VH-VL binders against Uroporphyrinogen-III synthase (hemD). Designs and how they scored, part 3

Target 1, 246 residues: Uroporphyrinogen-III synthase (hemD), of Chlorobaculum parvum (q59335)
Amino acid sequence: MKTVLVTRPKHQAAPFVRELEQYGLSTVVFPTIEIRPVAGWNVPDLTKFAGIFFTSPNSVQFFLKHLLQTAPDELKNLQQTRVWAVGKTTGQDLEKHGVSIEPLPKIADAVNLMADIDPAEIKGQTFLFVRGSLSLGTIPELIAEFGGTCVELTVYENLPPSLEDTQRVKDMLAEGKLDCLSFTSPSTAKNFFEAIGSKELSDSVQIAAIGTTTSGALEKMGIKVDIIPEYFDGPSFAKAIAEALK

## First folded at step 5 (VH-VL)

Design p07 (from l05 with heavy chain S56R, light chain T98Y; framework fv_levilimab)
Fold by ESMFold2-Fast, scan of step 5:
Structure p07 (fold): chain C 246 residues (1-246), chain A 122 residues (1-122), chain B 111 residues (1-111)
Amino acid sequence: as target 1 above (246 residues)
Amino acid sequence: QVQLVQSGGGLVQPGGSLRLSCAASGFTVSDNYMSWVRQAPGKGLEWVSGIYSGGRTHYGDSVKGRFTISRDNAKNTVYLQLNSLRAEDTAMYYCARVYSTGWDEDYYFDYWGQGTLVTVSS
Amino acid sequence: DIQLTQSPSSVSVSVGERVTIDCKSSQSVLYSSNNYLNWYQQKPGQAPQLLIYWASTRESGVPDRFSGSGSGTDFTLTISSLQAEDAAVYYCQQYYSYPLTFGQGTKLEIK
């Protein structure tokens, strides 16, 4: 039985793990960054804001879970406030809770979202930006540029892998227990080798990249890529890995 | 392999114009924040301009209204149009990519072109 | 605008020695546990090269003798066991707000 290291964030790993396991592969999940809710924040008085921005499904899910547990009466205020979402998935998560969203931008990023807003609607107003620790400062910067005020609330954080989990993976590599390392983005590849602290791998370990962008990042690091799927999606990636590990 | 190959520099008179080109290979310029950074002879680095993946542009105060950043997605090339050039604009001009990977984004210039010298003198 | 001030402006040291370069920001570049501060190395006749990002994370391929530290407004680049090839100008840079700004540079000469 061959074993594949999955480096996707914990909350995104399950579908890919299931695909790999359907091919008879064993998996080890080692998120190169971990998404964790931030504790200790209080839901602000939402009536104080002209609008609220969400740029990721994580910000919606962690914000709403905390709101429903600690300040459920604020859901009514959220439903009556103008709310912007950067993309369809983020918007759908809000709509599941009865929150109407402003029209989505044609291109799902913060710059295009802000470009669709008349600066006159921002000037002199206060907005809430519900964010993660690694979220770009695009929304706060543009709100300030348009003469508004942006209150930022961090509801989740991106953490590097734990020293304990990193040592476990290092030990597995040294013991020849990993047959394939899989990467689904340039950052998962870069963060993995940074955490491990070495690019020296056994010849028996294969490197899999979901697409050409991730493969290019690995090659920039001096890492030879062995496996790339025909289509750059999870099921195609799992199939390519399974075929290569026969 | 990622490469940024620059061209379009030279010697011009004050008040003149030049267009600098930065041809990219190994990645798509429209998927990244692309930037221009200049360096006067014997001096430090100064950020000049940038263009986001979505097309929004930024300029440093010293060049605003005179320089224009643009891109041709079909040619995978970024341009910097320099107008109303002054002696103070004499510098090596570098194009650079900002590394971005979505929610786990890094905030730095990871690839730089070789530089294009612009000399403004009479 | 955020102003970055480096010290010293130049330093001359011998192979095998340790050197520290400081970068002071006019305002904090810390947000939610992340410092938006990078370090670059520029050798004569070459484009700058990334060394450190997020104040302390070493770029792939950069030797472990290079390290970054600090938080908020005060940052340090340390080079331990200097090699001859480390002769260069070093720049700090902030990505916290626009306009993007660099320090004025520190010239490192190897005796």
Scores: ipSAE 0.000, ipTM 0.421, lowest interface PAE 13.1, mean pLDDT 85

